# Designs tried in a protein design chat: VH-VL binders against Inositol oxygenase (Miox). Part 14

Target 1, 258 residues: Inositol oxygenase (Miox), of Mus musculus (Mouse) (q9qxn5)
Amino acid sequence: FRNYTSGPLLDRVFTTYKLMHTHQTVDFVSRKRIQYGSFSYKKMTIMEAVGMLDDLVDESDPDVDFPNSFHAFQTAEGIRKAHPDKDWFHLVGLLHDLGKIMALWGEPQWAVVGDTFPVGCRPQASVVFCDSTFQDNPDLQDPRYSTELGMYQPHCGLENVLMSWGHDEYLYQMMKFNKFSLPSEAFYMIRFHSFYPWHTGGDYRQLCSQQDLDMLPWVQEFNKFDLYTKCPDLPDVESLRPYYQGLIDKYCPGTLSW

## First folded at step 4 (VH-VL)

Design x27 (framework fv_rocatinlimab)
Fold by ESMFold2-Fast, scan of step 4:
Structure x27 (fold): chain C 258 residues (1-258), chain A 123 residues (1-123), chain B 107 residues (1-107)
Amino acid sequence: as target 1 above (258 residues)
Amino acid sequence: QITLKESGPTLVKPKQTLTLTCTFSGFSLSTSGVGVGWIRQPPGKALEWLALIYWDDDKLYSPSLKSRLTITKDTSKNQVVLTMTNMDPVDTATYYCAHRGYGDYLSWYFDLWGQGTLVTVSS
Amino acid sequence: EIVLTQSPGTLSLSPGERATLSCRASQSVDSSYLAWYQQKPGQAPRLLIYGASSRATGIPDRFSGSGSGTDFTLTISRLEPEDFAVYYCQQYGSSLTFGGGTKVEIK
């Protein structure tokens, strides 16, 4: 479980969300879509990207402070045990945080990590620190973006919603650009796994289509493993490499554009 | 009304650096959401986006050209400057500056354009 | 990068006829992120349509845009003499990419 009401890292977590909720505007997200949409920052394999995660610590995470690559393998192995017949789902666990590498390219943490929320409409109550972090966001002074629906139509579908910029949306776009051979459920889980106000908080139902209702159980199933806590010892990565390399070769082989 | 005008050299030698200035009126580059972009068009060919600068000094570049491009602004002079290094005959084109800020933040189309300036790269 | 393919390359028509111009994307583009421009010889491009179907200020109602996904269309319902020009589509959903253009010429 994630705890945002107390803990030794609370001040750091609050600061990250205050910056995020101040600066994530419709305009900001629009710019990031253009900036990253050509996937020209680096060419590398999935395993090389997993290795880069070791240089990062998620400043929005109130839990154990250790390398993100540990979480990737831990999440993948948890899914593998629960769903041994769905090898594509094991790979989703390994991939889910790879978008965090944007932080190594100069992107501030508040634009990479943490819970996502729809920009372009009034934030709902389950958004973390909602009551105390949005006061300086200019979109909330704009009549186009300060109502419950904001710029959106009722039940428009989450695929038509502009989410705050972070590793979720970046990785989803990257996977689509590189033509990963994963089922639609995999892309969806990657795109919305950090949308905690919706899949855990029960908010934003007015923006959801029937597709979103059908996909919710998949995101919730994935979330069981994303919130998974285990002994902080690193998994035996060397023994796991052949298995996950096999999945990478099957679904997203070779050198990819990031 | 909004107007933009490009200025700079009309002839550049290979391997030299091109500097173009866009001078505008009718809007301020201190206004939230406003941006100015550069687009070029080789004779008889399609339009190609080069760079864009926002009111808050945020800068975006074409991925294929970003190592050669620098965009800057002088808000007090109502000017945006584009610099492109290592010019080649293939860079011969009409260079346009254009206004982005047409009412929505999702708007990355250009509603008003300068007349364009032809830059010929020849030895 | 998304590649936009415009067809036909040249469209030969007479004044009064309807023009239908196609723009196909190499991958799906949200209709919110597609624009059309008109360019006459020696002139800067002129914005016609944005968001696939919204007419820009001052654009006559004979110009209309439609489409979604990978297939977009610009329609000129009744060609006027001043409409003979080159037309470019542009996507802005992933970076900024322009199509190769369609020349509408007098038959």
Scores: ipSAE 0.295, ipTM 0.714, lowest interface PAE 4.4, mean pLDDT 88

Design x28 (framework fv_rocatinlimab)
Fold by ESMFold2-Fast, scan of step 4:
Structure x28 (fold): chain C 258 residues (1-258), chain A 123 residues (1-123), chain B 107 residues (1-107)
Amino acid sequence: as target 1 above (258 residues)
Amino acid sequence: QITLKESGPTLVKPKQTLTLTCTFSGFSLSTSGVGVGWIRQPPGKALEWLALIYWDDDKYYSPSLKSRLTITKDTSKNQVVLTMTNMDPVDTATYYCAHRDYGDYEGWAFDIWGQGTLVTVSS
Amino acid sequence: EIVLTQSPGTLSLSPGERATLSCRASQSVDSSYLAWYQQKPGQAPRLLIYGASSRATGIPDRFSGSGSGTDFTLTISRLEPEDFAVYYCQQYGSSLTFGGGTKVEIK
């Protein structure tokens, strides 16, 4: 469970969401998709990217007491234990936060981390700090974007919704660009794992298609492992590397474009 | 009514630098969400995107051409300028500038185009 | 870079017939960022469809767009004489790339 009403890091978390909800507009998100969509920032392997996760801190997370790479392996191992026959799902756990490396390329934290929400329509009640963080967002003064549906048609499908820019959408686009050989469920979970107002809060049903209803249980299953706040001691990460290198070689081998 | 018009030399020698100006009316490049792009089309061939500049001076370039391209704006004159270095006969094309506006869903595409200007690269 | 492949290269039809034009992407494209343009000889392109399926202002309802992921279609339900032109698809989200075009010509 994520605790946003009390915690030792609440002021920092609130500041990140205030900045996010102020600056994530239709214009901003659209430009970020163009900025990152050529995937020309770096060429590197998955394991190199996992190593880079340790160079940054997630300012939106109220519980940040261990390295990001540790969380990646922890999530992957939890999935592996629960779903031993679905090796592609183990890899999803390792990959899910790799989009956070954007922060190392000068992207502000509020455009990298945290819970996502649809831009281009009125934010719904379960969006983090909804009542106190959107006052300065210019899209809420725009009649095109300030209604329940905003720019969207009823039941248009989440694939047709412009989500706030962050590691979810960036990593999804990166994986598609590099032709990862993962099943559609993997891409979907990566794309929407931070969309907590929908999969946990139950909001935004009016934007969902039948595909989204069918995929919801997958995102909820992944969420069980992603929200694990504390873990017992994990095996040495180096002891896990051969297994995950095997999965990388199977699904997303070699040097990739980021 | 939004209008854009390209201007510049119609003939450029090989290895020279091309400078094209897009002059527009009906919108301001100080308005949030607004951008102006450059697209070219060699005779009988497909459209190719070159560069894009936004209201906040944010710039984007075609990856294959970015070492040769510079896009700038003069908001007070309602102008966007594209510079392309080391011209070659294969760069002979009609060059278009076009309006983009992320404040309007239809404007996310290039919704309004200039008439185009033919630039021939020849000795 | 995302590559858009349009087919057929040329479509020869008579007025009154249906035209179906394909645009296939080398990787998945967010449908919010797929457009179709019409270009007549000696003229600038004109926006027809944006967001894969939305008609641009002033575009007749005989033009429709559909598709998602990697496979997109432009349909002209009943060709009028003025519809004989070259049509280009474009993705404008993660990058800005155009397809090679489909020429719709009189049979």
Scores: ipSAE 0.000, ipTM 0.427, lowest interface PAE 14.9, mean pLDDT 86

Design x3 (framework fv_rocatinlimab)
Fold by ESMFold2-Fast, scan of step 4:
Structure x3 (fold): chain C 258 residues (1-258), chain A 123 residues (1-123), chain B 107 residues (1-107)
Amino acid sequence: as target 1 above (258 residues)
Amino acid sequence: QITLKESGPTLVKPKQTLTLTCTFSGFSLSTSGVGVGWIRQPPGKALEWLALIYWDDDKLYSPSLKSRLTITKDTSKNQVVLTMTNMDPVDTATYYCAHRDYGDYYGWYFDLWGQGTLVTVSS
Amino acid sequence: EIVLTQSPGTLSLSPGERATLSCRASQSVDSSYLAWYQQKPGQAPRLLIYGASSRATGIPDRFSGSGSGTDFTLTISRLEPEDFAVYYCQQYGSSLTFGGGTKVEIK
């Protein structure tokens, strides 16, 4: 993610992060986990979900001119070119933003899109708009949640950290619920791909375990394709569908619970 | 000091709508983090969560029952009301309302419960 | 939804003995999202443990909780006469579900 202080989309991007940073509390995130954790909103295939991505605009993204499904295939193809022998990694590129469909079910954008951050502790400096968006968050006036570690133990591991609610955590839980047959690296990359303050900003090291240090290079590798495969060259999406349908059939077949 | 008490009909006919009221004292549903939930227990069986309402009027329902359930609050009366449509003999249960506040930890565990009210659906 | 399976269904013990109650989840549950309740006949449930291991206010130290992933345990180190009851686990990490209960009865 790019952090803008001016530009044609600044007002929308800033408003999304101000709402996110105001309303994402420990309590808010816990209730969203409960609300979505039964996966009873819709039954559909991965390709149906990919199609639904085109019906929404990511209000946190300053580069919003490209269709979301295009970005999914573009990310997947970038990974395929760099890692042709890791077909599961190609699929991660296609899947990574599917959690954004929550916005089509009435979830506000600030609870779906954008950079994630740990709730329950003081935000660190690389969190986007950190200096100007958290002043109305009630958790920051709570002594349990307003210190560097907040509610967490040193080096507790990101698996034990409550992240702000968005498409990362929702999709991670959806994939686990539906028993996707992907390697652990795939689940980890999807869960933390929007945690830019950590994998790009270098913050939150005090919450990380050895597992997180070992997984960081995977998240950084994925991030290269999420950020750097945004070019105007259009892949022939229809010619790619049979290949990605084959991967879907291998790793996450059929009608899934969302 | 916190108390909750369920009230409503003890007998309901099949296909009727059940309305239960939870009246509470010692806390306010205008306080951030506070919620009131409804849980039921058929005779000799396990607990089953039904619905939850928060201080900000956010509402959550059991997925299997949500088409039949409506939860509302009246903060001025210290009341939460649960409505359940199309009652069936299998809905015979003791219905509890319970207090939720995340306190020192976040979560939807229920720290304080009403005494429960037995609702029998006759057939 | 996550299904919680409690075992044994009934545990017959004498006062002074240790009780160990199991709660197994159909999929992984973060330990932060598991609670235990005690219910005596004709009474409402009483919160014992939240976050898998934290005792609720007023709960004696003979009650302890542990576990992670899919396996959670409630331990009563020395049963008192008042501890003979039904115990329920509850998860709140993915929706809200309760286990089927374990009855601790006098031998």
Scores: ipSAE 0.176, ipTM 0.669, lowest interface PAE 4.6, mean pLDDT 88

Design x30 (framework fv_rocatinlimab)
Fold by ESMFold2-Fast, scan of step 4:
Structure x30 (fold): chain C 258 residues (1-258), chain A 123 residues (1-123), chain B 107 residues (1-107)
Amino acid sequence: as target 1 above (258 residues)
Amino acid sequence: QITLKESGPTLVKPKQTLTLTCTFSGFSLSTSGVGVGWIRQPPGKALEWLAVIYWDDDKLYSPSLKSRLTITKDTSKNQVVLTMTNMDPVDTATYYCAHREYGDYVNWYFDLWGQGTLVTVSS
Amino acid sequence: EIVLTQSPGTLSLSPGERATLSCRASQSVDSSYLAWYQQKPGQAPRLLIYGASSRATGIPDRFSGSGSGTDFTLTISRLEPEDFAVYYCQQYGSSLTFGGGTKVEIK
């Protein structure tokens, strides 16, 4: 599903990553944390947010061409079949892309979608289009941020790393702010599910703590279902609503601050 | 040496729009990592952040006031302009512009401040 | 919104004494995102400390900052006459908010 060398949407995908890799700096990410950190953009339920996903298309993904809410339910159902005893994990599948609603509030696609990477250090080889998209990033010219470790200490842990701003970090912070009653594995998966250079590419091991090594299998397990749901097999969303509303009521009820 | 100076009207009538200009020297707002913010202080009360603009024209606003605020820059004139609509007596305050220091982590503290300009809102 | 509560509201001290000013956050604040300012009557605020403990350029060594989590402290080891002023803490980790201030006045 990630064919970036010959796909018909290659130019769109490349343009999104070029903009992302040009503009995602330490300063930019820290500004976005301040901008969104009071969670004052909207008050709404999870199901209302799921509905809002249908108003946008992920420009970093050339292989998905159906409503985003359907992808959310497909991912959730795939997890449900594989892990029927872990209802919190089913909910993670439904929630994982809700941070993309930032695009409806004026955020450009390059600050919302796509694979994430650590800012504040030199990008590693498995970052998508790494060879051709970072040359205009000012942090690359800054000696504080242009070395392998950059601003980080060896093995500092991904919890202490500034990731590029996007739906992963935004949703993670939103869930913490609203005190979701999900286990720590759920928060970790949400935060790092788009960190493909690490969990799939094997890069950034110098930044990882023991916690990150322990959590890697969970992120990889989640990724199987995110990958699988690129299949155009469409769920009956209306029949699934009562089940997922029950999980929402259990873990993240009512109107939430976004 | 970095200096900043606020200018604008000292008296504003209710429901009017306030326009304040910050004129600075000793730095360029085209330099990566540099920003200029606006902070106000009602008489006898605490400081309140309003807005900030960065070298790349990115803009950040206080969430409670963002519908009333516009911040712009003119790099060639070394100026940052703040516009605040629908003024009310509660908006009476000393308005400061301030320089944001560039640092390792994004540093949103303000290292150098203008002298401030008192804006009174009354009929 | 993170609320910063400064205490005491007023400290009445004599020159030569130690001043200890408290700033308490309603939620945990990474120490990298806490600053202290000094403001004299009729003047703009002056940055003293950033990152909870780093002294700003030109600030005398009698000023020191400490703390982590929800509890932060500004200490002035030996008050000079020019140190009698209002002091504000500021966090910049999840929006920009200031404390209510502590006035250090001559006894």
Scores: ipSAE 0.035, ipTM 0.609, lowest interface PAE 7.2, mean pLDDT 87

Design x31 (framework fv_rocatinlimab)
Fold by ESMFold2-Fast, scan of step 4:
Structure x31 (fold): chain C 258 residues (1-258), chain A 123 residues (1-123), chain B 107 residues (1-107)
Amino acid sequence: as target 1 above (258 residues)
Amino acid sequence: QITLKESGPTLVKPKQTLTLTCTFSGFSLSTSGVGVGWIRQPPGKALEWLALIYWDDDKLYSPSLKSRLTITKDTSKNQVVLTMTNMDPVDTATYYCAHRVYGDYEGWYFDLWGQGTLVTVSS
Amino acid sequence: EIVLTQSPGTLSLSPGERATLSCRASQSVDSSYLAWYQQKPGQAPRLLIYGASSRATGIPDRFSGSGSGTDFTLTISRLEPEDFAVYYCQQYGSSLTFGGGTKVEIK
């Protein structure tokens, strides 16, 4: 969850969230899971996907001065410095936004970028622009989806929650489909890194299981590096490629189905 | 191909510690994504998961039994060891080790199993 | 902490008949995280189905899995003599738990 109360991109960011919060319904997310679940859009390596990020502008992010691949390597290097013994965690930093490539395949920005939230229940207060962006969402007029728990049981676990469709859920499912050899913490951080209303805002505790309480510190640790921080010096991406290629070869080698 | 075999004592006294060894062949526990789990089955009852260890030495335990369980590996010997403290007659069961298949700690199942070893807890 | 309840406890059938085995979860389970095993007396369990509907290597076409949410089914379309065994479901979406088993026995 970021503060978007002023700035030259406020109208653009607000419009993206208004569209997102209007159109992300239980039916929409279920259809997207089916649409992408065969992973038949492209065959390519991780490094090819990283390169494709540079062709994308993220309309939910107000800073467009740096290539998107820059932030992937910057995030990965920040993690590497803080956690040199956890090479899988370095790779999580490189991978975390690769699901954004859906935008290059015709997916609208509001179904790719930005903060995520559970569909199928009433949005909680820390959801970005919550008070002004959900009024046209048909699920909020459906008795099944308009209560605090909505379609969910208390403490059902976030693994059993239908999250709004975006790069988090898509990349998580892509990684599972391609059988990435990463620990559960990596899959969890990828799946929920944009769930700012929960890990930063403290909302949705009624949906959380013990697993989610145990995993929260990992997501919060990752979030420290996923904050938009600029360094005047660009990372020497070409000098970093051999290191990250080694991690890719270890955890998610070769040509993958996207 | 992949084979697993459980070994250890067949009789344990109450309040003693049980140590079981799983010896395997056909795969290495240094291979990324590979894990070995322990599952038990009391006579005439259902399967119950106990513990799992991964190639990177990460460990998962059944929440109800976690305080009693320790799982370790010796990659050079192709062995995984399970230790269970404070044994009770209700812990009498066939203990299996099994090869874990896919890619995260919550999203996995067991494709190949050892034949099991019966451990009886009695005075 | 998801509890899996299998029913019936025992299913008495003849060779050639269809067997339908139920597995119900106390909480919703993504279908990607449900497996089925077969166990014969004195033997270790054998993986049949993973991801609710994907058949494991070497498993005959007569075995099929289906279901989503809290209700999952294993179907054996035409029982062969070697299919009389105990069957267990397992979820792996939130920790790991097994069902109580269904014994398929000769009538």
Scores: ipSAE 0.000, ipTM 0.379, lowest interface PAE 17.4, mean pLDDT 85

Design x32 (framework fv_rocatinlimab)
Fold by ESMFold2-Fast, scan of step 4:
Structure x32 (fold): chain C 258 residues (1-258), chain A 123 residues (1-123), chain B 107 residues (1-107)
Amino acid sequence: as target 1 above (258 residues)
Amino acid sequence: QITLKESGPTLVKPKQTLTLTCTFSGFSLSTSGVGVGWIRQPPGKALEWLALIYWDDDKYYSPSLKSRLTITKDTSKNQVVLTMTNMDPVDTATYYCAHRDYGDYEAWYFDLWGQGTLVTVSS
Amino acid sequence: EIVLTQSPGTLSLSPGERATLSCRASQSVDSSYLAWYQQKPGQAPRLLIYGASSRATGIPDRFSGSGSGTDFTLTISRLEPEDFAVYYCQQYGSSLTFGGGTKVEIK
């Protein structure tokens, strides 16, 4: 759960979540899965996608004051320092926000950025701005989607949960489509890194399987670097490029379908 | 009851832009979950999806034709407009607009269709 | 894009016979997001089945859909004279594509 207390951009962040929580329905998320599932928007390399991040402003992030690609390298370098023997994990840091490029293709920010939550069931208390942003969501008027479990069975597993549409789910599906050679932990962390109500807030335990309990420490470890690696010192991206190109060549080479 | 009707030119010259209007009744494109799509069918050939617009102005396009297509709506007039640029004789087809089923999260299928309008592309 | 291949291209049968129409996808159709349409000459398509097996409103129970993954079937248990038409499958698991159609014609 993230707490926004003040600042000139608070209204922007609140407006993004109000729009997100109004429009992210079971129907909307299902449409987005269909829309992006052919991965026909662009053909490009990972480094080209990293470069495209600099054309974006993340309206849900109150602390963005430097290029988005720099955050990607900072996150990757933080992981590299803490986990030098897990090179695939370094790459996860570089990749984690690449799904945000959907905003350059006309997706509104509320369908790209910010904390995610399960659609198809009643939002739980740790969902950001939960008590003031869901009143216009039509799923909350639907008996199928307005209970604690909603459309889900107890302990169905997060892999069977329909998450709100954003860069997490899009990038996860993109990586699967392009057959990235990463371990299952990498795919899982990418898919759920913005699910703050679960991994930080402790909510939605009734939807979790044993796999989710086993994977939670990985998501929490990643989240430390996503939250705490942001610093005012800009990384020397050009000096880091050969190292990360080597990882890209190992795990997700060449021109990919986005 | 729900009805949809396509209107527009029946003859278009190569390289021109086609504009088709779908006028409907019996539902509102301000209702959550409602959408209207465009599908075409060349004579003797299969159906081909072109575009889809939802109540919240969210728009979807056939990947192969996306650069040529624009879909818009006028909720107050109960109209959806499709624009297709750079017409070619191969674009000769019957063009249909169709209603998407409300509230069904599986629903990029079309439950009710207009009668279709034949557009011929010829010099 | 997912390519849908319908077979046979033409099926010649008599009233009262069973019709079995195949629709095969080039890759798995997620969540069985597959629909079937009937089209008669000079008419718009009519929705028969959605979600692979759910009959649309007003569709007679002689029409049934089945299948998952890459292999889907439309079955008409006892052909009536009005059932002789072209049938199209459509997937919506990844974008939206239609099959090439199967013509059911009177023998």
Scores: ipSAE 0.010, ipTM 0.570, lowest interface PAE 9.6, mean pLDDT 88

Design x33 (framework fv_rocatinlimab)
Fold by ESMFold2-Fast, scan of step 4:
Structure x33 (fold): chain C 258 residues (1-258), chain A 123 residues (1-123), chain B 107 residues (1-107)
Amino acid sequence: as target 1 above (258 residues)
Amino acid sequence: QITLKESGPTLVKPKQTLTLTCTFSGFSLSTSGVGVGWIRQPPGKALEWLAVIYWDDDKLYSPSLKSRLTITKDTSKNQVVLTMTNMDPVDTATYYCAHRDYGDYEGWYFDLWGQGTLVTVSS
Amino acid sequence: EIVLTQSPGTLSLSPGERATLSCRASQSVDSSYLAWYQQKPGQAPRLLIYGASSRATGIPDRFSGSGSGTDFTLTISRLEPEDFAVYYCQQYGSSLTFGGGTKVEIK
């Protein structure tokens, strides 16, 4: 579960999840895969994409009101301090939210931000606002998708699960398309870092393979830095740029297709 | 029985706008999961996807042609219209409209096709 | 963009023979997102197979599809006269792309 701050921002967060849970269907996710799969929206470097994050407001997060690029550097620096020998993991912290740039291309917030969940099966209890946000989702009226397993086989593995469309899946596919030279743990953490019902809520174990059990500690480790490094104290971003440019040059250099 | 039929001009001059109409029967574009796509084929060459319109009026376009294409529907007439601007001789092709039905799993394949209409672009 | 390469470009066979058609993807395609079409001269394409191996409604059992990853195959176990046509593969895992086609012609 994610803890939400009560007050004026709660209505915005609830509205985002109500829209997400109403409109994220197997059909919708399939369409987004087709729409973005050629990666033809923009050609730009990682640092240019990091800069674009500052033009975004994350309507699913009531606690963040400083620039999104600063959160990226804070997350990266937290990982760097805890795991100084794993420079690829430092870069994962910088990269993790870059898929949010879809919002600048006209994608609605409910298809970009927030906690993810498997489409094509009945939502489990730890999904955010689960008891009050799925009533209008047409897949829940379809017998193919309204059971615990839905369209999936037991223990099929999360790699074979169709997740709700958002920055996780988009960025994962973008990194694969551009042939990032990061280890498999990095791709996995990026793909599932917003899957809070699984890695934090303990749900969806019936869909998990042995690979998912083995990777869970990595996603949980990353999550510590994503949640606990959202501090109002701003990092000295300009002093950090040379270090992170070095990592970009090592793992995902040059102009990339987005 | 589902049928689709393409109609429009067979000869277009360079730089003109092409408008093609797909008239269909046997299904409704108001049915959840149903869509109609446009695919073209230059003489002796491969199939190329152009655009699709969905039951909920959602529209997807080929990235390389997106700036030139507009797809719309008129459910009262059972029609889908494709507009393509700035025609060029390389756009000479047979243009097909095709039905997409959402079956047991997600599928972006086309189960039933119109006969196609040959559009020649020349001065 | 995923590029699909079909081989051979032309396959010359006699009725009664087995036809094996290849479709190779430039990067991995989930088998759930691969379709095959048949097109006869002057006619629209006809859906044969979707999800790499599922036959479309009304398609004879002599048509079968297989494969995963980057390598997919369409097999026609015993060619009938009406099977001489061009065959196209299509992926729908990442945008929509078609292969260049394989022409199955009479020897």
Scores: ipSAE 0.413, ipTM 0.755, lowest interface PAE 3.5, mean pLDDT 89

